# VH-VL binders against o27280: the designs that were tried, part 489

Target 1, 266 residues: o27280
Amino acid sequence: MDSMNVPEVLEIKRIVEESESVKTFIFSWDFRREVRPGQFVMVWDFRDEKPMSVSLIDPVRSEIGISIRRVGEFTDRVHGLSEGDLLGIRGPYGRGFELMGRDILLVGGGIGMAPLAALADEATARGMRVDALVAARTADELLFLDRLEAAGVNISTCTDDGSCGFKGFAHERLLTLEENHDMAAVCGPEPMMFQVMRILDERDVPAQLSLERYMKCAVGICGQCCLDDTGFRVCAEGPVFWSQELSRVREFGRYRRDPAGRRVPW
Short names: E, the ipSAE of ESMFold2; O, the ipSAE of OpenDDE; V2, 0.75 times the mean of E and O plus 0.25 times the DockQ between their complexes.

## First folded at step 22 (VH-VL)

Design Ai19 (framework fv_marstacimab; at its last fold request DockQ between E and O 0.93; V2 from the best seeds 0.88)
Fold by ESMFold2, look of step 22:
Structure Ai19 (fold): chain C 266 residues (1-266), chain A 118 residues (1-118), chain B 112 residues (1-112)
Amino acid sequence: as target 1 above (266 residues)
Amino acid sequence: EVQLLESGGGLVQPGGSLRLSCAASGFTFRSWSMSWVRQAPGKGLEWVSAISGRGGKTYYADSVKGRFTISRDNSKNTLYLQMNSLRAEDTAVYYCAKHDWYGSFDIWGQGTMVTVSS
Amino acid sequence: QSVLTQPPSVSGAPGQRVTISCTGSSSNIGAGWDVHWYQQLPGTAPKLLIYENTHRPSGVPDRFSGSKSGTSASLAITGLQAEDEADYYCQSHDSSLSSSKVFGGGTKLTVL
């Protein structure tokens, strides 16, 4: 609809505590605005506006869920809200994941599991085999495990500290798992995604990766979300990119940018 | 209903050949790597060969390289092992086994006996 | 001549706990490869008992448990029952043998 660019004020219908630091906020949603896994919305708390991934897409109940990690002033304020409180939402925006074949690999780190959880629901509903490698720093930060298990997803976990599953990074675990997948979807910390992308490329597995960059307009006109060397705008041509598109991006996996556009180490 | 059924075993002379088959049912065959695993009388399990789900990669134990060929026909849900230049030490029950994502063998057949004796 | 070493036999009385070791090296278990365990009852095909070091397939009682540490793995059986008398095999992957799947030599469990 034409109103996609203007925030709609919506009531928080339910709040799900996913972990100590992550909550899912559920809203009623008119699915004449179609939503695809991997797309994002801009969430407005009447002071500031930030992009957030859609983690639940339920056209039958007319609901969407948005998972938000508490990491700063904006997300602290949103985490302080209760059911019945209001938020502005505009979108959805961006290019979502495309499913292909019958066997899909998901590799998610931290809050990056949010869009992958939505994708897992769609993939299992289509009858696909879904294998998910779920990564976090600690066991307490692994997200959506019960939801994925209930959906029939095969799960492997890894944690930096070894408190659950494989001790180490997602790309290290991936090297010790069987390969037989038609495609992969990857979302998480950019250094993780870079290493995972290299392994998947060597294995000749088509991969789609979801990136985050600083955003202001969310519709591709301001240029604040551009990638080095390509001119791709994360909010318009992404946030989901094919690995082949990202192979041409020199900054991917090497550094990040702050809101002022300055290079900052990962 | 998930099942693996081996066939093609029997008695063969040294230097001879046999072709083993394994019929799969109850799962999406092309999605999974498959292995042959053997067990000589009174001995332990020995992995023999593996093939990827789409058939693009094959693997062999050193003891059978150059003599055995693993293959699959995904349109018939069938795994094969062509065994040539057979030796007495190849005498064993041969199992077909399905890999899972973690690299375990989660489904096994009943096995078929191969006896190499003159 | 497996690169995974198991004791040839172990024994225990009904109701007791028994542990079966699987000792590898830096080219297999120590490189991060999972350990899986199989039970083979007399006259039958092997059955998956433990996968991914610690997980039980449906139908395997929780008195069977697995663990992995360093270059070694262990299968523990508590509340030992007569029907647990079987051969037990660990399995992993060894990078020094190319991309070879590898079994331990097997352990015969005798229930006294």
Scores: ipSAE 0.810, ipTM 0.912, lowest interface PAE 0.6, mean pLDDT 90
Fold by OpenDDE, fold request of step 23:
Structure Ai19 (fold): chain C 266 residues (1-266), chain A 118 residues (1-118), chain B 112 residues (1-112)
Amino acid sequence: as target 1 above (266 residues)
Amino acid sequence: EVQLLESGGGLVQPGGSLRLSCAASGFTFRSWSMSWVRQAPGKGLEWVSAISGRGGKTYYADSVKGRFTISRDNSKNTLYLQMNSLRAEDTAVYYCAKHDWYGSFDIWGQGTMVTVSS
Amino acid sequence: QSVLTQPPSVSGAPGQRVTISCTGSSSNIGAGWDVHWYQQLPGTAPKLLIYENTHRPSGVPDRFSGSKSGTSASLAITGLQAEDEADYYCQSHDSSLSSSKVFGGGTKLTVL
């Protein structure tokens, strides 16, 4: 068994409070183990294990960050932890984002901004122009704005209630923005991603989208994250997919499988 | 230094033609849409035409549609406006302007004067 | 005549607050298109003053502010200074026109 598949017990070095419901947990990381934006790790609190996207990749400080939204029992426990506490981390897993061209559009919703924030850091470091459409339900749920701004990212915000920026959904806001991008990276609620992908396809902008599915093994064995018809495993062939790949995925934007394997709508 | 520099303006008779140029420097030219905006003497600003960063899409105000043609050469960082069938009402200072992501004009040239008169 | 409507002129004394309105319609401001503002000093090219309704470019003092609501937008200038005497233009996009940018008629601001 690959040593990568054995959880490493790591100390929480720092905790950044991103919002009321989101915290970023920072760990020391040996970068001999490569990690890319869009990849995920399995976080183990010694009771349960959940996949989480990497939101910070800092080779200078030898640190990674994992942003976690408080949404259930597991995340409740994790959010109760303090600096100095321990977590098990194994990975990274999956296919990350690929950067292309000079001008990149990021479209993120909620916690979906986590992997995109890491991608933004890499893109700006490469001298790319980065435009980020950041969406959330309300102003207080918008993530990573200061971080993105500090990186030189052009930001546009969108909130469902209009408390900050454009009032409406990300795909609606996108229609009112300029179109000159070489590629796009999208991550957030699947209905959002579905609509955004449609627009990007109409604009002939190559797009990569990060999917979320229930997964257990993270190594492409158990099949829990297998997409219908295609047989794509989100943990192995994804979680980042090209729009051309997702066009073949019937369930995309329509339904997903729950832990029991039952179809559930978004 | 980021700048736009217009040229090609001058005096022309009605029905005549002119070609304006705008030289861009200090930014990645192909990454941004560009527009021409004109201002008649003592009057307000009027959008004339726009072109996408890659040049694949062009847009025109109704007042110039069929008479003006916007184009760009990204290898030369230059924007163009071919003006045909010029009319007296086309008399104005013509500005080239850079779009930002939000659709505003964040960089302007100093303008070139076009005078159409007999 | 202009797609966006501005008052032709406004005036104020130094230190006062002035506002310039920009009235559009359901096909531009009301359709969700952003409003931008430009300052044009006498004999000069326009300068971007406010973008995306409320944001200030670098170098623009915070005494300039923008707002948008419904089919209208507004530019507010607090602590009016002599150097603020200029023409001001609002700009947006109109969906009824083929991807057309639209300007207001402009407002001449006089500092008394």
Scores: ipSAE 0.929, ipTM 0.959, lowest interface PAE 0.5, mean pLDDT 96
ESMFold2 (binder alone), look of step 22: mean pLDDT 93; pTM 0.947
OpenDDE, look of step 22: ipSAE 0.900; ipTM 0.942
ESMFold2, fold request of step 23: ipSAE 0.785, 0.788, 0.778; ipTM 0.907, 0.905, 0.903
ESMFold2 (binder alone), fold request of step 23: mean pLDDT 92, 93, 92; pTM 0.946, 0.946, 0.945
OpenDDE, fold request of step 23: ipSAE 0.926, 0.926; ipTM 0.957, 0.957

Design Ai2 (framework fv_marstacimab; at its last fold request DockQ between E and O 0.93; V2 from the best seeds 0.88)
Fold by ESMFold2, fold request of step 23:
Structure Ai2 (fold): chain C 266 residues (1-266), chain A 118 residues (1-118), chain B 112 residues (1-112)
Amino acid sequence: as target 1 above (266 residues)
Amino acid sequence: EVQLLESGGGLVQPGGSLRLSCAASGFTFRSWSMSWVRQAPGKGLEWVSAISGRGGKTYYADSVKGRFTISRDNSKNTLYLQMNSLRAEDTAVYYCAKHDWYGSFDYWGQGTMVTVSS
Amino acid sequence: QSVLTQPPSVSGAPGQRVTISCTGSSSNIDAGWDVHWYQQLPGTAPKLLIYENTHRPSGVPDRFSGSKSGTSASLAITGLQAEDEADYYCQSHDSSLSGSKVFGGGTKLTVL
């Protein structure tokens, strides 16, 4: 009879418009349910349920923030909500980022900056040096720049169209930046993460990368989030993986699977 | 407050040797690459050598390669430049400079003068 | 050896706008390497003025600005003041020299 992890219904406390296509929804949160950067929650709009990254973890104000990009029917409905409206939240789930050393590199593409913004807050609170390479297609899609600057993060931007910062891809920019990091955390489009991982491996920089796969149960029982070659379940053994774990995964950076399980090119 | 304090300059004969030191404070020394940059009297800036924060990579201008050795002791927050086989053209003020992530030199010492003359 | 080219000198009257050019090649500026600028007042060490092509460190007035296009970069100074009289250097990285930082030859700015 205990067949499901039941979402808790929470009131939207505040909405921050991060860009035309990205909003952060802020909720009061009881931190007896610990949340770590890189973990995700399942967001339920009373019709459907999707995994979303936590972008703000604020135990002092007892708040969490969840950043949601408008990409389809579910996210369109959520973007139409207002302060005071309700959403169901279950979780957190998954393996978050681990911090080590004194110097961390963050490489984020688009909405992938969401979990990295939360990680940056934790890293700076520990007194670490944080360098963040923030990538997007266009300048108006660069996320969290003011928040990162206020936290004391060193920022470099790149955009596909050159409208802000370096014109080109994150991995191309990375080749023209100084090394000297103890670790890296990477989240964004999988082709970007693959290319960044290759550079970091050549530099002998331990890297953690956050993957997205189709999820149904979020607790590791349905198998829908499994990776080829290893059987890793993104919802249970991930979504954050070390680069060494991903080096054994043939599909990473090469293809993805649709909801029916078919291989689809990136 | 970031401080870089060079020492070890002086007068030396051609073919001689000197060892420069740069004491660093006010930042996490091992996190940043460091350079030596020199400026001959009345001339412009010339990059000489660089070393990565953990010390695993070193780089040299062609004009000094094989004669100069950069090193660092992260337990003492000190950068070094061992200069051998000195020539008159090495006469310059030698600056210690800290890199930032972008590859600029965000902090400089006041320099130490090296004169190579008979 | 690759060299960034700057004019040897420029001058301007107080209140005017002056620009200082820095011209490189496909092995440095056009290969995606940033251009940084330094001010060296007489008798002092250089000071970082512009980094990452266009950004100003804290404490540098907004009348100093940088730009980069193709193989070239420029430092602009508006509202020229007497204390701006100094030597100015651009700096980048050259891929053909494996790990080498490169400076321009320097530009002496004279305030008339």
Scores: ipSAE 0.789, ipTM 0.902, lowest interface PAE 0.7, mean pLDDT 90
Fold by OpenDDE, fold request of step 23:
Structure Ai2 (fold): chain C 266 residues (1-266), chain A 118 residues (1-118), chain B 112 residues (1-112)
Amino acid sequence: as target 1 above (266 residues)
Amino acid sequence: EVQLLESGGGLVQPGGSLRLSCAASGFTFRSWSMSWVRQAPGKGLEWVSAISGRGGKTYYADSVKGRFTISRDNSKNTLYLQMNSLRAEDTAVYYCAKHDWYGSFDYWGQGTMVTVSS
Amino acid sequence: QSVLTQPPSVSGAPGQRVTISCTGSSSNIDAGWDVHWYQQLPGTAPKLLIYENTHRPSGVPDRFSGSKSGTSASLAITGLQAEDEADYYCQSHDSSLSGSKVFGGGTKLTVL
């Protein structure tokens, strides 16, 4: 649809304080335009534009939520906004998560929990068993715990400093949890995702992982988000990839391209 | 409501065999690992064996390895324990227990008594 | 003899605080495996009391609490009541025995 490429100016309906550094901005949404967990939108503050994952999909209230972590100049400006202020939203774009089976494992780190929270809502609504491993550096950075609990999700937490739950990284915690999942969805820091994918492969659990890359056009034209060797465009063929697809991506877990196209390690 | 009902216990002579069953209801059986845990009279709990939800992986305590076989039929929501070459020290109440995601046993049956005696 | 070590018995008066220790090793508790606790009333099957070191299932009063540190875990009971008289077991997983669950020897709690 051509209309999806034109930013729609939307009013911030409400703002949810998720943590000290993360806010969820709620917008009215016309669900004639379908949106799936794992897809992203381009957020425009009339100065700059950034891709953001959809973290809430509520057809009943006709709302979507976009969770944004404060990490730079653009997000600083957005975090300064109030309810009633305006933002430009275009999309959604990309390939979202695909649900299969009855038992799903979610592994998320930091803001990576945003699309997984939306996926959890859909999965639980379908009557699936949802287990969520939620990782963060510290306890105060753990996201969506109350929301996930309210949805009936089984939660396990891990923090780098041990301030909440398992002390260590997500892949370490995963080794100490029971298996028996039909599929997994993973989103977070790429080093985390890389290690988690290895474990899931060893366990023969089909996994989908959401990648983050520098993105410009969001429509598969500019090539800024193109993955080496494969030619996969994160905005078009992704951002959600199957583990089998990522196994072909040499750079996965090792490096990414910066805005200038240079290789930079994680 | 989750229910686990053990059966198959009884009196058997040393060297004999028994097959225990555990009928499960109130939850999606294939989604969870299951274990057998036993308790000798006046003694503590001892883990015996476990099986993954799909039945592809089985685990045994050293005390029963080579003699006991755990299995499951997910179409019947039933867990089994085939016990061969029974010994006096195998005398115990045998519980079937449901695993949760964290590796704990969140639900237990009432147990079935196995007595090995001459 | 048990992989996890518990005191054979503890006692307390109503209203008091009691603690039951569970000592493991580098192959179980200190290896990162969670500790779970069970209550077994006389003549009944065990009941899950604490899971994942510190979490209470629905229906378990908040006067029961669990903790874990190093090679040991602990169950604390505050405001001890007569109905708390039971056997208590800690449970974990041992890395040296792939897929093996392990129990403590159990602790008999007597309410005086």
Scores: ipSAE 0.930, ipTM 0.960, lowest interface PAE 0.5, mean pLDDT 96
ESMFold2, look of step 22: ipSAE 0.786; ipTM 0.897
ESMFold2 (binder alone), look of step 22: mean pLDDT 91; pTM 0.942
OpenDDE, look of step 22: ipSAE 0.911; ipTM 0.949
ESMFold2, fold request of step 23: ipSAE 0.756, 0.778; ipTM 0.887, 0.899
ESMFold2 (binder alone), fold request of step 23: mean pLDDT 92, 92, 92; pTM 0.943, 0.943, 0.943
OpenDDE, fold request of step 23: ipSAE 0.929, 0.924; ipTM 0.959, 0.955

Design Ai20 (framework fv_marstacimab; at its last read DockQ between E and O 0.94; V2 from the best seeds 0.88)
Fold by ESMFold2, last read:
Structure Ai20 (fold): chain C 266 residues (1-266), chain A 118 residues (1-118), chain B 112 residues (1-112)
Amino acid sequence: as target 1 above (266 residues)
Amino acid sequence: EVQLLESGGGLVQPGGSLRLSCAASGFTFRSWSMSWVRQAPGKGLEWVSAISGRGGKTYYADSVKGRFTISRDNSKNTLYLQMNSLRAEDTAVYYCAKHDWYGAFDIWGQGTMVTVSS
Amino acid sequence: QSVLTQPPSVSGAPGQRVTISCTGSSSNIGAGWDVHWYQQLPGTAPKLLIYENTHRPSGVPDRFSGSKSGTSASLAITGLQAEDEADYYCQSHDSSLSGSKVFGGGTKLTVL
């Protein structure tokens, strides 16, 4: 009954501080509007609107959680809010992850772990084995470790500076872990996802990767989220793509676009 | 309970053959790589062979390549080691071991003794 | 000679601390492969003590700890007890031996 094109103003029910730079904002949610891991919502702070991944999907408590990293003006303002304050939420939008088989690998970098935490909950509820490679620049930026462990997920960490786990990048760590997975789900910095995708393709592991692009309408009409070479719209055909879909996209992993559509390096 | 149970060991003459079995229970067998690891009397551990969970990849120590064949039957939760052209230096307790995701052996059987003599 | 080098024996009195080294190379520990540790009581199968360099499986006392640096790893045992008398093995993977797991030569721990 609610329009996904008009934000619903919701009260922040609870705030979880996941790290110094990441907070999860919890809202009551009527699950007649189904939400799947990998879908996103547009969060409106009454000045600006940004896509954010859903990190918690809890139909039993009628709650969703949205994890937001402080990176700029919009997210600084949202991080300044308290329980009881209001945000506009529209959605969910996009294609979520599909689960298959019994054994799933998750590879998450930074805030990219947010949609993967939601996927881990669904996968463990189905009785799947979940192995999660959780990456960040430093130990203090590793997300959701206690939650994943409590869910029965096997965790390996890597940090650029070596402060926790393997010192190096996620794709380097992946080469030193056992391979026995039916599928993988990947979300994080696009250069990381590109390198991880190459390894997974060599191993013949079906992989789904969640992309981030500039969005305005979120329903595929305005063209702002289109990928080069294919015309795929991240908000409509994605944000989750299979690796074979991304193999046709030359921009993936090589550059990004600013809001004006200009190519900029990662 | 999680368990690995080896069988098929015994006394065999040099040049002979023997097939070891390892029955697995209490975990999803096909999800994990498996190894054979051996230990000669009074000596240390020596990795022998490994096979991926789905069975598509096999690996062998140089000392056994061409003579030993690892296999698995995931419908029966059973790991096998076919040992041909046996030599005195193959005399050992043979352990079946499950890999974890990190590459450790987190579950071991109690071993089966293979003696190559005569 | 094993791919991973351990001292053949170490000893300590009850209550003391002992360490067991595991020295590898650029093709195993130095290539980023994890080190795992096993305890083997006489006549029994090895049991996993430490995985992924530093983590303990459920049921392993916290007086066992592991570390890794460069091409080497170490197992530390504090508060030695008579029951710790056993053989200890480190294990890793060697990139020059495709798909190969490698063990250290083993260390006999004697509790005096």
Scores: ipSAE 0.799, ipTM 0.908, lowest interface PAE 0.7, mean pLDDT 90
Fold by OpenDDE, last read:
Parts: structure tokens; sequence; C-alpha cells
Structure Ai20 (fold): chain C 266 residues (1-266), chain A 118 residues (1-118), chain B 112 residues (1-112)
């Protein structure tokens, strides 16, 4: 294993509670190692290892943030940690987002807002106009609203139950918003991303979408994150893909492979 | 300073033509859709036409469709409204208005008066 | 005839609360399109007062509030002041009119 792939043991510097189920863990970071929004790291709790998106990139404070949603045994353990505790971090890996133009649209659902929050920071720092459609099932699951607002991002919210903002799904809300953007970045539930991509294509807005698949090695060797037919490895060729690339992926928005390699619906 | 300034209004005979202009300043013009909204004397607001930021999409109210043409020159930060076959009912103050992301009009000009009379 | 329906006039004394209704249909407000509100003082251009149903632009006092439910929206003004005397318009979008913006007929607010 390449020395670059050896986990670095880092101390949790701070923990930010984003919601009931999401925490952001902040670490000191040596920025001689470049990291970009949309890339992921492998987080090791000395028992298991999982890929996580980078949600904060702060060169001024020499910090990165990793937002983690509580969804299983691994994340349960991580959520039980405190400031000062240790985690293993290796990476970053994968292809991140590319910023283009002057006006950018962000469409995020749930924890999918994590990499988009980092992208929003970069875009804002570059003086770009940033519009963010933030979606969740309920109001209490909406992420990073204060952070985005503080950065000068225009926000529109969407909730399944109508508890905050537009009642309905992100793609439905998108149809009721103006469409003057040079580029879009999308991350969230795959069915959401699939519908959003269709709308963006109809509007001739170039779009990048971040996929989530089961990953094991993160270095393009094990094949666990391979997409059917294309052979795209989400960890190597992704996780960020252009809409044109995803148009070639039959399984996109339809099904995925579980850890055993079985086809499962979304 | 964010500003919209209309010009080109005046008196015209029925069947005549006018071209309105709206000069924009203080914001990135090409990033936003623009509209024309008119108000007849003593009456309410009526949306007339809209154009996307890049100018690729245009929209018209049924009352002006086929007679009016909206356009823009982003290099000059200027919005236009070509009005042909003018009618008495077209008499109004014409406002140019900037769209926000939500479809509201967040910036308005002071308007230019168009009078169609024989 | 405006696509959105507003009362022609409302009145109130200083300090009172007044509400202005905006009634649409299933093709505009009921279809999920946002409602925006404008204030037009006598002899001036309209000014954005409320956007996206409930949000206030910078400089608009919090005594102005908007709400939306079903096919209707409402503008509420608390602590009515003399300077609030103006015309108020609601605005939305109609799915049946090929991307057309639509206004209410306007409401004249008189402060007694």
Amino acid sequence: as target 1 above (266 residues)
Amino acid sequence: EVQLLESGGGLVQPGGSLRLSCAASGFTFRSWSMSWVRQAPGKGLEWVSAISGRGGKTYYADSVKGRFTISRDNSKNTLYLQMNSLRAEDTAVYYCAKHDWYGAFDIWGQGTMVTVSS
Amino acid sequence: QSVLTQPPSVSGAPGQRVTISCTGSSSNIGAGWDVHWYQQLPGTAPKLLIYENTHRPSGVPDRFSGSKSGTSASLAITGLQAEDEADYYCQSHDSSLSGSKVFGGGTKLTVL
C-alpha cells in the first residue's frame, strides 16, 4: 500500500451538531495535501473504515470538516466520540467538483449537502453567485442553512412534509425557480438527482452530480464501486460525474449494488 | 448603486411604433432575467414581457404577442422593447424590472410614459 | 380582470392590524408558484415588499408579513402607520400562460 494511503491518526478538534442525526467533525489539516470539494476521505475508527465527503475546507484555520450522518454501527460509534478523541483519515480521493462560470446552482438533499457546502464556500470566495436549493424530508433535517446564508448564498428550501419552504421534492421546486445558471452541482438521494438532472438537461445547464456507492479500497482496485456496463469506478472516475457521463450509466437512478454485490432498488 | 433607467417613451399615433430602452447598472446584468411591466393611468400593474439572462428565451402576454418584441444587449447592459402596431389601450407607464432567483421583481426603474392617441 | 384577486380597498387606523388577501387558482398559487408582494406609494414605482411568500428584503420592517396556503396568499401589516398608505399588489406565476407573470388587481390601503 502506497504511503499516501496509510491513514493518518488525527485528533478531533471540534464537533458541530448540524442536526439530530448529523455531526461535523473538524480536524487540523496540512494543506500541502490538496483537497477539493466533492472529494472524499476514508475514515477509520480502528475497527472499520467508511468513505465520507469533505464538507469544510478552511485553509486559513488549517482545518477540514467531515459531516457524518448516523445510519449504522460504524456511524453510531463515531457519533459517540468526543473532542480530543482520535480517528484515522486517509485521502483525499476521487474527482471533485469543477467550478465554471459566474452563476452556480447547488441542489442538495439530506447529507448530500455536505460536499455542496464546501463547494459553496469556494464559489463564494471566488466571487460567484451561488443559489442553493436545500431539500430534506422534514425541516429539522435541513443542513447548513445558517452557514450558507452567512456566506451570502441565496437559499430555497424544500421539504417532503412542507414543514419548511416548498412542500414537495427538489425537482418539483426547481421547476418553479429561475434558470439563469452557468453550471449546477447536485448531491443527494439518487432518485432526486436523476430527476434534477433531467430538468437541468432540458434547461441546457451543465451539471455535475456526486454519486454514492459502496466503497472498500477507494483506490480503484477492488471493483466494489464499479458501475454496470461502463466500468466506471466511483472512487476513481468519480464520485463527481458530469451529466453526460451519467447518461451512459444504466443503473443511475434505478438501482445500486449492495456490499454483497447484489442489485438492490432505490 | 443599483439602478434601472427607462427611456424612449412619448406620444405616438395608433398603428405607430416605439422602441423603449432600459439601462441597467450596479449588478451583473446577464445573470438575471428582465421584464417589462406597464401601468395604465389609474390602473393596476400588468406584466408585458420577459427575457432570460442570456436572451435565449422570451415570453409575452397575450395582449402584446405578435406586436411587441423584447430583447437585450448584455454588452451594453441594456434591455429593449420594440412596440409595433400600437393601440390606445397600450397607453401606460412602462417599467423595466429585474428578476430575482425566485421570480420576484426586486429592482424597478422609475418608468417611461407611452401615450397612444389620435 | 386580473388573474389574482385582491380586495379593491382596505382601511385601518394607526396602530391597527390590516390584512390583504390574494386569491389564485390551481394553475398559479395552487400549483406551487411563489407569491410576492409590492408596495407602490403615490406617484412612485413599485417596491418589492415580500418575496417567496414570507421573506422580507433588507429595509422592510418586520411589521410586514406574508403567508401562503392552498390557492391563496395574504399580506399582514401590524402597527399601521401613516406612511403605509399606498397600493399593494400580489404577484405570482401561472402555469397555463406559458411562463407569464401575473399580478393581482391591487389594493388601496387608506390610513384613517
Scores: ipSAE 0.930, ipTM 0.959, lowest interface PAE 0.5, mean pLDDT 96
ESMFold2, look of step 22: ipSAE 0.792; ipTM 0.904
ESMFold2 (binder alone), look of step 22: mean pLDDT 93; pTM 0.946
OpenDDE, look of step 22: ipSAE 0.908; ipTM 0.948
ESMFold2, fold request of step 23: ipSAE 0.781, 0.789, 0.793; ipTM 0.903, 0.905, 0.909
ESMFold2 (binder alone), fold request of step 23: mean pLDDT 92, 92, 92; pTM 0.945, 0.945, 0.947
OpenDDE, fold request of step 23: ipSAE 0.926, 0.929, 0.927; ipTM 0.958, 0.959, 0.957
ESMFold2, last read: ipSAE 0.781, 0.777; ipTM 0.903, 0.895
ESMFold2 (binder alone), last read: mean pLDDT 92, 92, 92; pTM 0.947, 0.947, 0.946
OpenDDE, last read: ipSAE 0.926, 0.926; ipTM 0.957, 0.957

